# Miniprotein binders against Probable 3-mercaptopyruvate sulfurtransferase (tum1), part 11

Target 1, 298 residues: Probable 3-mercaptopyruvate sulfurtransferase (tum1), of Schizosaccharomyces pombe (q9usj1)
Amino acid sequence: MFSVGKKISFILPIKGVLQKLKDNAQKTVLLDATWYLPTDTKNGKKEYLESRLPGAQYFDIDEAKDHKNPLPHMLPPADEFASYVGKLGIDRNTNVIIYDRKGFFSSPRVFWTFKVFGHEHVFLFPNAFNAWKTEGLELETGEPRTPKPVVYEGAKLNKDLVASFDDIVKVIESPDAAGVHIVDARAHERFLGNVPESRPGLASGHIPTSINIPFTETTAAGITAPKPEEDLEKVFSSHGLTDKSVPIITSCGSGVTASVLFAALKECGFKDVRVYDESWSGYGKRANEDSSLLATGP
Key: E = the ipSAE of ESMFold2; O = the ipSAE of OpenDDE; V2 = 0.75 times the mean of E and O plus 0.25 times the DockQ between their complexes.

## First folded at step 7 (miniprotein)

Design e17l (from p1 with E17L; at its last look DockQ between E and O 0.78; V2 from the best seeds 0.78)
Fold by OpenDDE base, look of step 8:
Structure e17l (fold): chain B 298 residues (1-298), chain A 81 residues (1-81)
Amino acid sequence: as target 1 above (298 residues)
Amino acid sequence: DLTEVEKYIIMAYWLFLLAREYLEEGKYDRALQLVNLALKYAHRAHELSKKYGHTDLAEEAKRMIEEIEKLRQEIEDAMQS
């Protein structure tokens, strides 16, 4: 009898969130990770200041990054991450429950970040605001809480969760030998190279040998939540991703929606998933200078 | 149902803890807001637990109400000082 160990899902429904609060309220932090594209008029931090889940802190992906790297949203150094989350009242033993206002857009990036630095007790709460409202619970307004700073110990970059440009090149140079799938989360037209990139100096197209799975194929309408596991499996299978032991590298424009795929793949039990942090913001620049790095079309 | 009662108990406790933190920060208005909401949820839990005959939950809710009210008084006292 293979006890299919009930994989405790890191994706929590509202009941799961409440259970966490019941079990360990004093060591639980709700984390608002609301972020919008630079082209969007909305501002996640401003919205957080207006309303949030009660007691939620804000994780700003624009602040919690490597400021020495010109690329957007590169992982911060481990010590900077530790310092940042420590100021949010998060330590190694804190249950971190991450949500965003869209539902399942930017929160996976923060989730991935915590995983990268070895945090074990991190969860996603999709469609948090709607779920909260549906349960008749009130939001918090006014000035948010200032948490007592704590020391986050043991932050260490897990390289097994991060793909570099060199990792991508290795796949391109030996696609058959590597047995690695590169999955691009960008819109199909961007993947094909049919539309110009919004950022200057970036090539149009995709990484050679990569597969396009727009991240919206893995989410409910409006990006409110991931699709149910059964539906996710169908999506991935339709793209040839059936073997859960095969290594996968996800990519996107700036590393945010790649993390959506990361979360979805992990939910389906894929064992080896890495995010290419530079994504197209870094790769597209390189491809612009070296055409051998660029593919167009399907 | 039992789940609903538990929900309100959990939220009352969560908000109670937050209110205490706000009090410690000297944010009395915020503390008061949260403690009042906590009280609301605790009372709802108490009412529902009685309605459904959950005596243990009713007692828990009652204890929470008492603790929340104590905190409310502390906040109010702090505001008048």
Scores: ipSAE 0.852, ipTM 0.945, lowest interface PAE 0.5, mean pLDDT 95
Fold by ESMFold2, look of step 8:
Structure e17l (fold): chain B 298 residues (1-298), chain A 81 residues (1-81)
Amino acid sequence: as target 1 above (298 residues)
Amino acid sequence: DLTEVEKYIIMAYWLFLLAREYLEEGKYDRALQLVNLALKYAHRAHELSKKYGHTDLAEEAKRMIEEIEKLRQEIEDAMQS
């Protein structure tokens, strides 16, 4: 939520979105980042083509990925990211405002992706469609614009926002000395190892030393918006996350809901937050072959 | 009140900009749709600003209506052969 005071939040209410749309000094692009699990009958691209916030472009999480990696949704190379967003009319100075139709689900993954490649002016708009409708504003229908491609300069992967498997191993090998919190955004029963994973070849359980904060603990009204900052701080502190300077690595199934936690932690002022891009899709496969990497239970 | 008037002014401006992009792209039906929506919002801003006594915003909304009407004429001219 937009906060009162000196701090300017990257999570914008509709008033903040409208102010960005008025900004003549810097181009604004609205991104529809709607994404559904492969088992879902809905299709985000088809929904975008039917209706959208006026002027919005579609960001396809399943297209903007490392196509050479068999794991789902891995970050693309920097030059491929630059080419992809440049085709959407986004250059380095563009204000990018990202929403998804579920509210606060897949848009944080796209937000994180922009942050990873060094984009400064990126924002989240939770609960976008409901907010738009409540304000009496019409959606755009019909054939969307084809923006003129631009050049995106200076995309460079910031390793300080991404965790590797080796980073995880360092933490679990020296948990007391590492001082790093690994936070799992998955549902509690998946963390415990009480239910099988839907993807084949993955162990059931969690990364040793990790704590579980299912991402829905950070959201309001289901998954339509993040909780207010004050409530987010209570959620994190109740799980022992009080020192804003301690490094945190978020994980989940494939990096989507781990990015929800990333955004919530950053909103609360945590200084050093990384997403483990492989998440359980990569780790769980390794843990299935090496049980020393696997923990179960609380 | 004031926030509601400003909402419609901003949206009229945003839709006006989008309509110009559609016009440049040659998508005249889309441009016309958006410029008409921009005009609807500008008129609503003008109506509300007068109702609530926001004289500066009422004048801004009236000026926007004039600019949007000019763009609509440009779009309509482009559609004619």
Scores: ipSAE 0.714, ipTM 0.904, lowest interface PAE 1.2, mean pLDDT 91
Fold by ESMFold2-Fast, scan of step 7:
Structure e17l (fold): chain B 298 residues (1-298), chain A 81 residues (1-81)
Amino acid sequence: as target 1 above (298 residues)
Amino acid sequence: DLTEVEKYIIMAYWLFLLAREYLEEGKYDRALQLVNLALKYAHRAHELSKKYGHTDLAEEAKRMIEEIEKLRQEIEDAMQS
């Protein structure tokens, strides 16, 4: 028997979603993780209340957060995560399938969050609404159901998936010794420092030593789906990410699109990928006070 | 790969489960909407399985129609109580 080294993908086409429902419908929860930037006029919760994939519950990254931290949608404590998802009917053995209305924008953030707390059976369904409609399936509309709460046991933060500010500092102070790539998912002009940040009090520029791979280089049809694995391999190799054993920390504005890169890198078999949860929302404030933390230009 | 028939059987069952949950919550209008969609998909599965000669799937779809119709009756009875 031969081995091709491939793992089963956590990114599901519609047939994969249907297969999960066929295999274990009663232990499956669909999550609508739609989230929009503060500058967008759209509201994910409002849209969810109007329509959803049938049976979907709503996961709000601005509700499931560390309420003691002033930064946007920082990871909640493990007990608050457990409480939040338990109210959605999710226990440790639940198959969780996550989608968002943009296609592949905020759903990877929620996927990463479940992985951080040790959830095993979690999957992404990109381009969900278009795929559903193309198969001739109807959306659910009107008042959503309220699931019976369950107890989520054993939630524990996996530090191997999360980078802190101190982790970033260790890389930039000793880049050759650290042996870690920092990858910034923001648009190139934001990375260069050529445009102001939309959030107040943030420096314009990037983390020293970081590589810029705008998350849109990893998505297809705008931001509705990830690129095929073959094309993702070309994107990463074109930026010098050829050794899949080298640790990577992804960063962006506030951790949302850094999670898009996380999912794309994991799909390509990169072994050690962490998301910098604060991203530029935290780091950029520090960079205003300490110029050694700030780089600008190419 | 899943066939068109299996797609509709899977969706009919999923919607049946959701309709049951809405019934338990006392959301009868929502339960009716989902049970009716479940019936549409179960009938489509039955029609396609007969058309393509899948006798086992046709029998499964027929049994599913019967169970979904029982649930619809339960919802209608609850609305009248």
Scores: ipSAE 0.867, ipTM 0.948, lowest interface PAE 0.4, mean pLDDT 92
ESMFold2 (binder alone), look of step 8: mean pLDDT 88; pTM 0.866

Design e17q (from p1 with E17Q)
Fold by ESMFold2-Fast, scan of step 7:
Structure e17q (fold): chain B 298 residues (1-298), chain A 81 residues (1-81)
Amino acid sequence: as target 1 above (298 residues)
Amino acid sequence: DLTEVEKYIIMAYWLFQLAREYLEEGKYDRALQLVNLALKYAHRAHELSKKYGHTDLAEEAKRMIEEIEKLRQEIEDAMQS
């Protein structure tokens, strides 16, 4: 009958990473996107400077940001994104493979950022350090390379991957007509409003109509790797997400773990997924001033 | 195991390329570290390919060892000049 083409996953096992490293037709750049919450004593840049996958460059979500926006790690303008990644040796044809030291925590945020600016050849390497060690491969230590800067051409923000506050308001004002699910990646107690937010001036609770799927329900062995597709299908269907054509907006505290949900949903074939970039860091301030924006409890 | 041989060949080429890039930046200690690791992996690829009878890969690994040795000499020469 009709054949279905073989889908190439954007989530790579170590064999897939190695295949990209040997490809002479396309340049490959490895990115260490390790990021920790402000309350953590660990620092991703400091750890990167001590050791990395061989050849990896560091991508800092707190540097590659909109410097005119007071909210944490908001998407940069297209020109600033192009300049930032060009300094890392990345052009529009580069294979970009992203990892983080937790396994599958902050790397999806950088993956989403590349997708937002139209980058085609971008991939995730979960559980990277454990996979590398298991294969008997050594890490690089000491001072990293300073690559020759290149020009990144044609960076353009894709609005189909990014949700704004106005997009959220349209959903909550007419939820039945909007036909969009808002999915909150924060821990259950934060969603319910039972615990205070760590950032000052934020309300405790969630966006009205939103569904809570803590990002940890989509990961395995803590936050080391995404669950297999079959298990992700069960997670999403248990929350009522069975129709893959229905648009989804993911949200969290500041857009990092919302991007974990983005990657998991895309792996399961959900067709229309946007990340609410400011997430609770922006929305929660508005909700503190306007109770119609705030829901609490289940 | 063909998969193990291919893994070490890929890593030897990747590290060889990185060692040259560090050399070009004047980061000689870093270049030396990576060229030595490349050489270690190239030798493992050569020994495994001989063990499992992969003649073409054994010849590729042997040529790779020769090229990595040349780069190591270039790095050592740069460190002395």
Scores: ipSAE 0.836, ipTM 0.938, lowest interface PAE 0.6, mean pLDDT 91

Design e21d (from p1 with E21D)
Fold by ESMFold2-Fast, scan of step 7:
Structure e21d (fold): chain B 298 residues (1-298), chain A 81 residues (1-81)
Amino acid sequence: as target 1 above (298 residues)
Amino acid sequence: DLTEVEKYIIMAYWLFELARDYLEEGKYDRALQLVNLALKYAHRAHELSKKYGHTDLAEEAKRMIEEIEKLRQEIEDAMQS
């Protein structure tokens, strides 16, 4: 029989969040994924310990990382991911709803991380604190609960969601043959090479052939929420991203705002989107030693 | 508004479960804070469901108030021992 319905979004309004908090077949865990740039004086974990959406656990991208890699918040090994989220009370069947205090800044990074390890029921709640307050709902304050640990089974890295340096090199060496768009989420002046990088030892500029779409072009009311789908379609088409079957690799400073673009592109139906996990934090060091890896200007 | 009633019912259940978790952890002050918030939302759901004539939801909210009050007694009893 013929059945037609609207696509179910992984981006939830508060009504969708509340629906999942009901007693369903699957338990729900709320994750506070608040993270700030090194230039910001705020600390996400400190803010979480003061207040949170009721019941939320804290996901720290600077703890849930590859401890053998010197680059910031690189993806952890699958077994360490499983151990980390298991301690938060998350198993394979858990509905995971991720938010951050800026609204839509670092939560997409954690969303991407869950998708990379094969988690099916993972969602984003943008503008969470404003939405919660607008509905007249109170935040939880004081010492958070300690969940009973569970076993997370079957975590496996999906290579189709992660781009490596070698994947980037293949694109820049043969751009016409590669058929891949590299999209840089950094501010335009950083992309052009007109301002210094906040991290030492990095070249100023961008990956050759890359398209600059600052992640703020995909967000509304600053960085509190993604733009509506119709506006995202206009943003992407204005930059030449009209064919949703063409592979895209997103990049930024360290993989955080590249994940904002990942979420926006997936919401618009782009079929093949990978995040370059190292982003400029790794690539920029290589480009400082090899000028063939570096482009500057428009 | 039916949506407002359902919102408060959902939140009362969510906070009730969290209060029970805090009680099991021995975090009695935290459990008391959350059970009181659960009661506040359950009462709001009961008031709104009666105001809008949603009889089934009013009965559900009334049963929730009774269950949350039982949990509050358990928390208060634990605090006394």
Scores: ipSAE 0.833, ipTM 0.937, lowest interface PAE 0.6, mean pLDDT 91

Design l34m (from p1 with L34M)
Fold by ESMFold2-Fast, scan of step 7:
Parts: structure tokens; sequence; C-alpha cells
Structure l34m (fold): chain B 298 residues (1-298), chain A 81 residues (1-81)
């Protein structure tokens, strides 16, 4: 089939990033969203303070969170999101381009967060540091800018992008009638329940009815970039995801790699994709108390 | 080539604006670093645009160099005060 229209992707190569930096009609803010697992010795904020893409601000998913919720990096209330990004110089009309130092690991989580609060002009720059250096461009070092705060107006949580525990339960209780696929982004052995969870107090296994697509099946060169759309289509169809109108809920350990699947599915044109914000960090504790919530094996 | 020239023009402008913002914050060493990098990229754009015969881009890069040099002088003056 011959498409007459040009597809506009939210995933930008470096030339697309440069075009946004050129556009004076729309202010652009670069966000470094580098995040590492708690067991990692590296720290994203410390690395940001040492070097960054020129002008980048830091977005910390462990600071921009619901401080009343004990689970890691749960979505903040809309007013706290607005306050947080306003301090970074971001308003409703700002072009927000998000990258991370692994390439395509934690930046999709921040991308999803902006989408959840209704931000339209938000983009991902995968493999950012390698692409920047390959073009012969220098990184910024030293003390970062402190932008003048702006007012972020109209932040409102879009429930169409966020799945709750109650949404998961509805699928489990009536799987054939629900017409929703739950997709688990964790490694296959974790999904099967064959290995203990790294976080204490969590059951080993998966949400009943869920399909396992480890997020690494959707990335290339390790986790530095998403696979091309043609290859993503093959990954999803190989798991039975061929009908792009069927709702999908993505899940993982704490919502970070579930957001990698969110981005990959949206790139392929899936119409209704929600991220289960709690993911296994919340669900796994519930499953310890109620065995009907837990499946193991294939 | 044309895309290489445009890359350096875009970066020179981006860094020029960052230098202005650092200057406004009183972060003079940071402003100087950004304005020097902006100038480096503007000179590279000027050299490449002349080499490849892109006369309009060469004039744009030359104008950018003049504006960046003015900002660098403002930063240096501020650092001495």
Amino acid sequence: as target 1 above (298 residues)
Amino acid sequence: DLTEVEKYIIMAYWLFELAREYLEEGKYDRALQMVNLALKYAHRAHELSKKYGHTDLAEEAKRMIEEIEKLRQEIEDAMQS
C-alpha cells in the first residue's frame, strides 16, 4: 500500500532533535531522565550534574512522585507535576525532548508521564549520547542552568493512559469478556516465577492471563534504541498482538520498562495502551495475600 | 555538505541563547564556556559554507559570529566587574 502522508513520529533521530532546537516559534527543553535500579552503583542525578546535552534539565522520577505512596516513583498529583515541570521552565506549549544515558530505558517513563498529564509536544531521543558524539558535538559540563520558573496550566491526569489495580482485577475475573491484553515487560524467568524478585516481600510469578514480552525484545543494540517499526510489528504479531484496536495494559517491576513497551506499541499504532503504574511492586504484595491474583509457569 | 553546515548553525544559535541565560543567572564561567563553543561552531559553519559554496549560509554564519563575539565581550566585561 502506498501512503501519501508523511508519518510523524514522537521518536526523534538527532536531525529531528536539531530541527526542534532550531524552532524559535516553540521553546524547547531537553530533559535528562537517566535513572538506574536501586541496586546499581550509578546515580542519574550525579551523572547529570557532571555532564549533559547542552541546556538539558534533569527530571527525577523519584522526586516527581506521589510522596504519600510508599511504592517507587508512582505518578504525582497533577498540581505537583505542574509545579515540578514549571520549575524546569516547561509550560503547556514547550517542546519537551527526553533522553537517558542508557539510550532507551528510563526516558519512556518520563515521556508517558508527560502524556498522562496532557502534554502534547513531547518526544524521545534514543541513543542520545552516542548520536551526539558521533555528530562531533560536545556535551555540556559544570553547573547546570537554573531556569526561571513558569506556570504549567491545565495539567490533568488522563485515566485512559493509566491502569489501576481494579482495572487488572476486571481483566482477570472475566478475561474472555474484558477484551484486554495484559503485557508483562519483565524477563521471562521472572514472569515464570522461576527466580525470586529482587524487591523484598513480592510473590514470584505473573498476573493471570498476561502475555510476556520482555522489553529487550523491543530494543536494539542492547537497550540503546527501539527497534525499527517494521521489526516491532513482527515482535508484537509473533505474540498474537495483531489487532491494534484491542486495549493493552503494560506492566513490569515498577512501571519503568512497561513504559518502554508503551512507547513501542504507540509507535506501531496501537490505539489504547495504558501503563499499570504500580506494576509488580504493588501487585506482587497483593498476590502474596491472595493466591487467585498469582500465576506461575508458562 | 549542507546538512553539516546547518547542524553547526543550529548548535551555534542554541549555545548562544544558553550563554545569554547563564549570563542572566550570573554564572559567568558557564556563560563563557557556552559562548566559546557557540563561536567555535559558528566559525565551523562559516568555513564549511564557503568551502561548499553556500553563500547565504556563509553570510548568516558571519552575522552570527559578530553577534556571538559581542556577547562574549559582555560576559568578559561582567566577569571583570
Scores: ipSAE 0.838, ipTM 0.938, lowest interface PAE 0.6, mean pLDDT 91

Design m64l (from p1 with M64L R72L)
Fold by ESMFold2-Fast, scan of step 7:
Structure m64l (fold): chain B 298 residues (1-298), chain A 81 residues (1-81)
Amino acid sequence: as target 1 above (298 residues)
Amino acid sequence: DLTEVEKYIIMAYWLFELAREYLEEGKYDRALQLVNLALKYAHRAHELSKKYGHTDLAEEAKRLIEEIEKLLQEIEDAMQS
């Protein structure tokens, strides 16, 4: 949305968060979506149970998943999504504001998940803990609330936001005709195939034709916040992404940092952005068995 | 000045509602902690609004303090049961 030439963002500064908390006509739920890589000693749920933004519920991407799929944190079926968020007190009209303790790392994944299931009133609060502290506001500690469950109606997976393996194959088989850019959010050395993947059975390299934009090129102050729109536009244009009407599929290790790129691209006005949910956790296994799916080097 | 007053009013209201929800769940110690924080922020809003001459916000903060004090009494009464 635009007002006098200015874009209205789904990424909220603390003033925007406070405005949503004030809204008596529309319920607001804060979600702590803190998640760490399996190799990290930290645990997001454990940290949430110790402290949170006041009133925040915890959204666990490893619980809100497709339990029939062996890949990590794949999107759940629509009815399981509805059941999960309903237990957090979220219905279709709820303002959902998502944050994470790293600042802008795992919260975009949950933002994308809500968008996938048709939720309209969903927002991101980057650098949340630091912003809260800077305003002199206290965190909530101790046992969290157990909200009254509500019914989440009309959850339906929007295929226009999710890319499948078959969508990727169509691009790599006919890249000129497909007219789609695949963007890989992983660190450059992983993209090149110069370092091993932490999971067994995954090939080292990248999806053929894909462009590497490590998600850290789109964040500021480390990974605590997204770069301003002006700087994001410079990042994307430096990689040849200048036409905002060209479809983009983002990919990473398991869909988490691909969602950081999703949020950054949407902030810059890219019209058609999908996240490849399997990302390298699925594709890399296929590529290990079929070298025609694998590219290495620059 | 006005932004600070509004921040504390919003936070006092938010924490007041959370304290009520904790009370309804029977989590009295949690309700007590949040209602006291709500009261602290409501007092800050009242003090700042008086200091800077925002009479309407001062009256709003005063009314909010009274409502939070009622909830504090409800929580204390529940804890004594």
Scores: ipSAE 0.829, ipTM 0.935, lowest interface PAE 0.7, mean pLDDT 91

Design n1 (from p1 with D1S L2P T3E; at its last look DockQ between E and O 0.83; V2 from the best seeds 0.77)
Fold by ESMFold2, look of step 8:
Parts: sequence; C-alpha cells; structure tokens
Structure n1 (fold): chain B 298 residues (1-298), chain A 81 residues (1-81)
Amino acid sequence: as target 1 above (298 residues)
Amino acid sequence: SPEEVEKYIIMAYWLFELAREYLEEGKYDRALQLVNLALKYAHRAHELSKKYGHTDLAEEAKRMIEEIEKLRQEIEDAMQS
C-alpha cells in the first residue's frame, strides 16, 4: 500500500536514488522510460541502447499497451502488464526507479502505470543524466543486460486512478461539474481550438468545463525536472486548485503529459487524482461527431 | 564528508553485482567494463576515506578492492578459455 497524502516524496533526488541502490533487502531496477512523439527525430529505444544509467532496463510505452485498442498508449490488461514487467525482472517487491532522458516527460506516465496496477515501491528520478554527471558517475554503454524473467503476482487495475469517457460525460452533464476539475495538460493553442490536431479525425478544442494547465508550467525549463513543491502549489492555486480533497481528472493528447500533471498534483498532496487514459485521442473523435462534447476558446 | 565516500562505495557494490550478472550471462566484455568501473570507484572511495580520516570506510573500500579484483580475475579467466 502507498500511503495517500503522506509527506514522503516519490520524486527522488540522486541521494535518494543512491540510498535505494544501497538497499540489499529488496531488488532495485532502474527503468529508462524515454519516449518522444512519433514525428520527433529522436528515438528513446535507440538512445537507451547507446547509453543508460548502469543496469537500467527499457520500458517501452508503445509495447506495454492494449494492442487491441487503436488509441495510442492505452493501459494494457493487468495480466499483460504483469508479463511485461516480469520479463524485465520486476516482481511485486522490486524497488522501481524511473527516469527519462528529457527529465520529466514520459517517466511520469510509466510511474502512473505502475501505480494503476498496485505497485507500491515505485519512484521518479528527474534530470537523471545531468545529476549523474554532476556527481562524477559514469553511464553504461555497450550491449544491455538481459534480465532473468520473474513472475509478477497480483497486478490489478485500481479504478481510483483512471477516468473513463463515461466519467468525463458525468462531469460535463452535472451542475457545477459535480465539483470535479478536469485539467488539460496540452498547449494553450490546442486547448483554445486555434490549431488543428495532428491526428486526423479529431476536433479542435477542449472538454467543456475543463481548465488548461499546460504541463510545461509545472516543469523547469527544458522539461528537465518538476518545479519545487512551493512553486507547483503556486501554479495550481493560480488556476483555482487549492482544496487538496477536490477530485481532479487530468487529460492531454494521449495520456503522457496528463501523467506529468498527475505526478505534480500528487507531490503537492492532492488526494483524488485520476488520468483520463484516452485523453484527446479518443475524446476528440467523439467531439468531432457531437458538438455538445466540444468547447473552444478561453 | 563521509557521504561522498559512501556514494562511491554504493556505486562500486552496484557495479560489482551487475558485473557478476553479466559474467553469468557470458557477456564477458560487458562484465569487464563494469568491473573496471567498480574498481575505479572503490579506489576513489579508498583515496577519499584516507584523505578525510574515515578509518572504517577506508577498510571497507580496501576489502571491496580485493573482492572486485577477484571478480575481475574470474572474468579475465573466462575470456581466456
């Protein structure tokens, strides 16, 4: 069990990472979760194969997904998650420390995925490569280790961390949005509906009642790390998010940057935060066919 | 500054165990690379321990160097077979 609302941070500085690596009572696995948009010239798997934190395994969000769903990056079934992470040498007792090469971009998505399936000992390591270099520690190059597969027991989807389309509809149809805040992590111009979406068949705009907090407002320049907690609290309060008990649903294009907001909100002590896994990739198709689902402008 | 010494001790053990795993997989070049890095960190831990007067850490680092050299020899022997 993760203690919701406890002040122990799951976002580790390098000293915290080193303490986890020191723990010989429980196995620790470092995960490289580097992922880029399909149109980016960079490739996360290719970068992992060139260099990594020593011993790191690669978590591929485009492989560990629901392959029967045409939407991008949808959560896999629990048994397929278990099989996937078991092949990486991860069992229920493994300390999992997740980084990505940008710093704080795709690793929160993988963190959220582990939390969804009930993995308690999971942590984020932002700005990992720069922190490693600053401490005088070398990266590993050459052919990566092939871990011995293990059995992952007890993966079960936690519905308290995931929002469905039906959950979104209930909010939009309710007076005062049923006291729920839907928070859109996308760039402001996409939220407004001022630019077309890159994927065909998606409406331009946002979910009615939602507010826009582009995920970059929660990060340091270059998406290298989250802002300090005090600054995160100011970001959220400036958008009306002050009551830590209010339900929040985060959304974005495909669930990756919505998970950045998820991690930032949880770090600030927000108790009831879910990610809308379909995000605009699913919602935008429906909104293109049904104008009652679509809002534009501020 | 025992924390600086402990950093290198932690990393030396981490790399030592990874090198052992690569050796078991038969990935000798990788095992050799990691054990050499472990040795480099253990030597740095030993040097800093003596510089700062951390006697217990200096003895730990010395023992680590001996264990890492043993593993390095095992890897080199496997490569010569």
Scores: ipSAE 0.771, ipTM 0.926, lowest interface PAE 0.9, mean pLDDT 92
Fold by OpenDDE base, look of step 8:
Structure n1 (fold): chain B 298 residues (1-298), chain A 81 residues (1-81)
Amino acid sequence: as target 1 above (298 residues)
Amino acid sequence: SPEEVEKYIIMAYWLFELAREYLEEGKYDRALQLVNLALKYAHRAHELSKKYGHTDLAEEAKRMIEEIEKLRQEIEDAMQS
């Protein structure tokens, strides 16, 4: 009898969130990770200040990054991450439940970040605002809580969750030997190279040998939540991703939506998933200088 | 359903703890807001539990109401000082 160990899903429905609040209220932090594209007129921090889940803290992906790297949203050093989350009242034993206002857009990036630094008790709460409202629960308004700073210990970068440019090159140079799938979360037209990149100096196209799975194929309409596991499996299978033991590297424009794929793949039980942190913001620049790095079309 | 009652109990407790934190921070208005909401949920839990005959939950809700009211008084006292 293969006890299919009920994989405790890191994706929580509202009932799961409430259960965690019940079991360990003092060691649970709701984390608002609302972020919008720079081209969007909305501001996540501003919206957080207006309303949030009660007691929620804000994680700003624009602040919690490597400021020495010119690329957008590169992982911060471990000590900076620790300092940042410590100020949010989060330590190693804190249950961190992450949500965003869209539902499942930027929260996976923060989820991935916590996983990268070895945090075990981290969860995603998709469609949080709607779920909260549906249950008849009220939001918090006004000035948010200022948590007591704590010390986050043991932050260490897990390289098994992060792919570098060198890792990508290795795949390109030996695609058959590597047995690694690179999955691009960007829109299909961007992947094909049919549209110009919004950022200057970036090539149009995709990483050679990569597969395009727009992250919106893994989410419900409006990016409110991931698709059910059964549907996700169908999506991945349709793209040839059936073996869950095969290493996968996800990429996107700036590392945010790549993390959506990361979460979706992990939900489906894929064992080896890494996010290419530089994504197209870093790769596209390199490809612009070296055409051997660039592929166009399907 | 018992689950509905439990939901309100959980939220009452969560908000109660938050209110305490706000009180410690000297944010009395915010603390008061949260404690009042906690009280609202606790009362709802109590009412529903009685209605559906959940005696254990009713007792729990009652205890929470008492604790929340105590905190409310502390906040109010702090505001008048």
Scores: ipSAE 0.739, ipTM 0.907, lowest interface PAE 0.7, mean pLDDT 94
Fold by ESMFold2-Fast, scan of step 7:
Structure n1 (fold): chain B 298 residues (1-298), chain A 81 residues (1-81)
Amino acid sequence: as target 1 above (298 residues)
Amino acid sequence: SPEEVEKYIIMAYWLFELAREYLEEGKYDRALQLVNLALKYAHRAHELSKKYGHTDLAEEAKRMIEEIEKLRQEIEDAMQS
């Protein structure tokens, strides 16, 4: 908890994780959601197979995706999500606690994915490996469990959490009428269009009207944990995000770090936050063909 | 003090259940590793609760040690069959 007498946080310290593991009334599943950028030599699945928090299952954002979409890790159809998590032993009533080895990088993407499909009991455990070791607790090594599959019922995509290209276009064409802030989580030089994109066919720049808040402004100790709520409030207010009732759409390169902003904004009480799933991986291709979609500079 | 003891009790229960699941999967080596870690934490909980005079937690930890030792015997028996 970040504040007494207010909403209980979905971001858990180790004490909160332990409380969920103790819960005899409700099953808990730990998920290792470690993912690395394509330019990184590390592999999340290989690292998971070497060691994990005890009992953790692996959630692969490149497996749990829309296989008909060529863009990276796009949301799967609801039935494929249900099938994937059911094989991990997760049903609608399961407490799902998500961590990643970087601390707070890819786990928010999986958190958002569960929220999109209507999962209520889902939580984030930042800086998990360091917190675990600091408490003197051992990691699990060797062959992981193969859980008994369960049926995940009632998975349904919540459109209130997902932004489409058409939603972005509405903001660009009539920003005052739309009443929505678009927030870009990429590094500032990429936002400005000062550096070329590494992916072929993508324009350099940003979505017109968007505000740049690099996700690293919302994290502490590098990217191992989110900043405390008080510091997040200062970050968002410094960028003009002072009215928590105004809708926000987060965007980044491929939806991963946009989900870090999603989690930080929700922690601060912003009421209406959606992730642009396609992000620059899709939008940047469109902007390369249509200059009206592209802005550069401040 | 009580929080430290409760940490080890929680972990012992969590690992006990995981060891049982590995046993059910026929992964006996994994089940043995986890049941031994569960015992380690249950013993730590028992010693800390005795040291600090938490009688109820000491009795809980003692009961856990007994149940975990039964599971370890089940695992060892399965490995021999």
Scores: ipSAE 0.840, ipTM 0.943, lowest interface PAE 0.7, mean pLDDT 91
ESMFold2 (binder alone), look of step 8: mean pLDDT 89; pTM 0.887

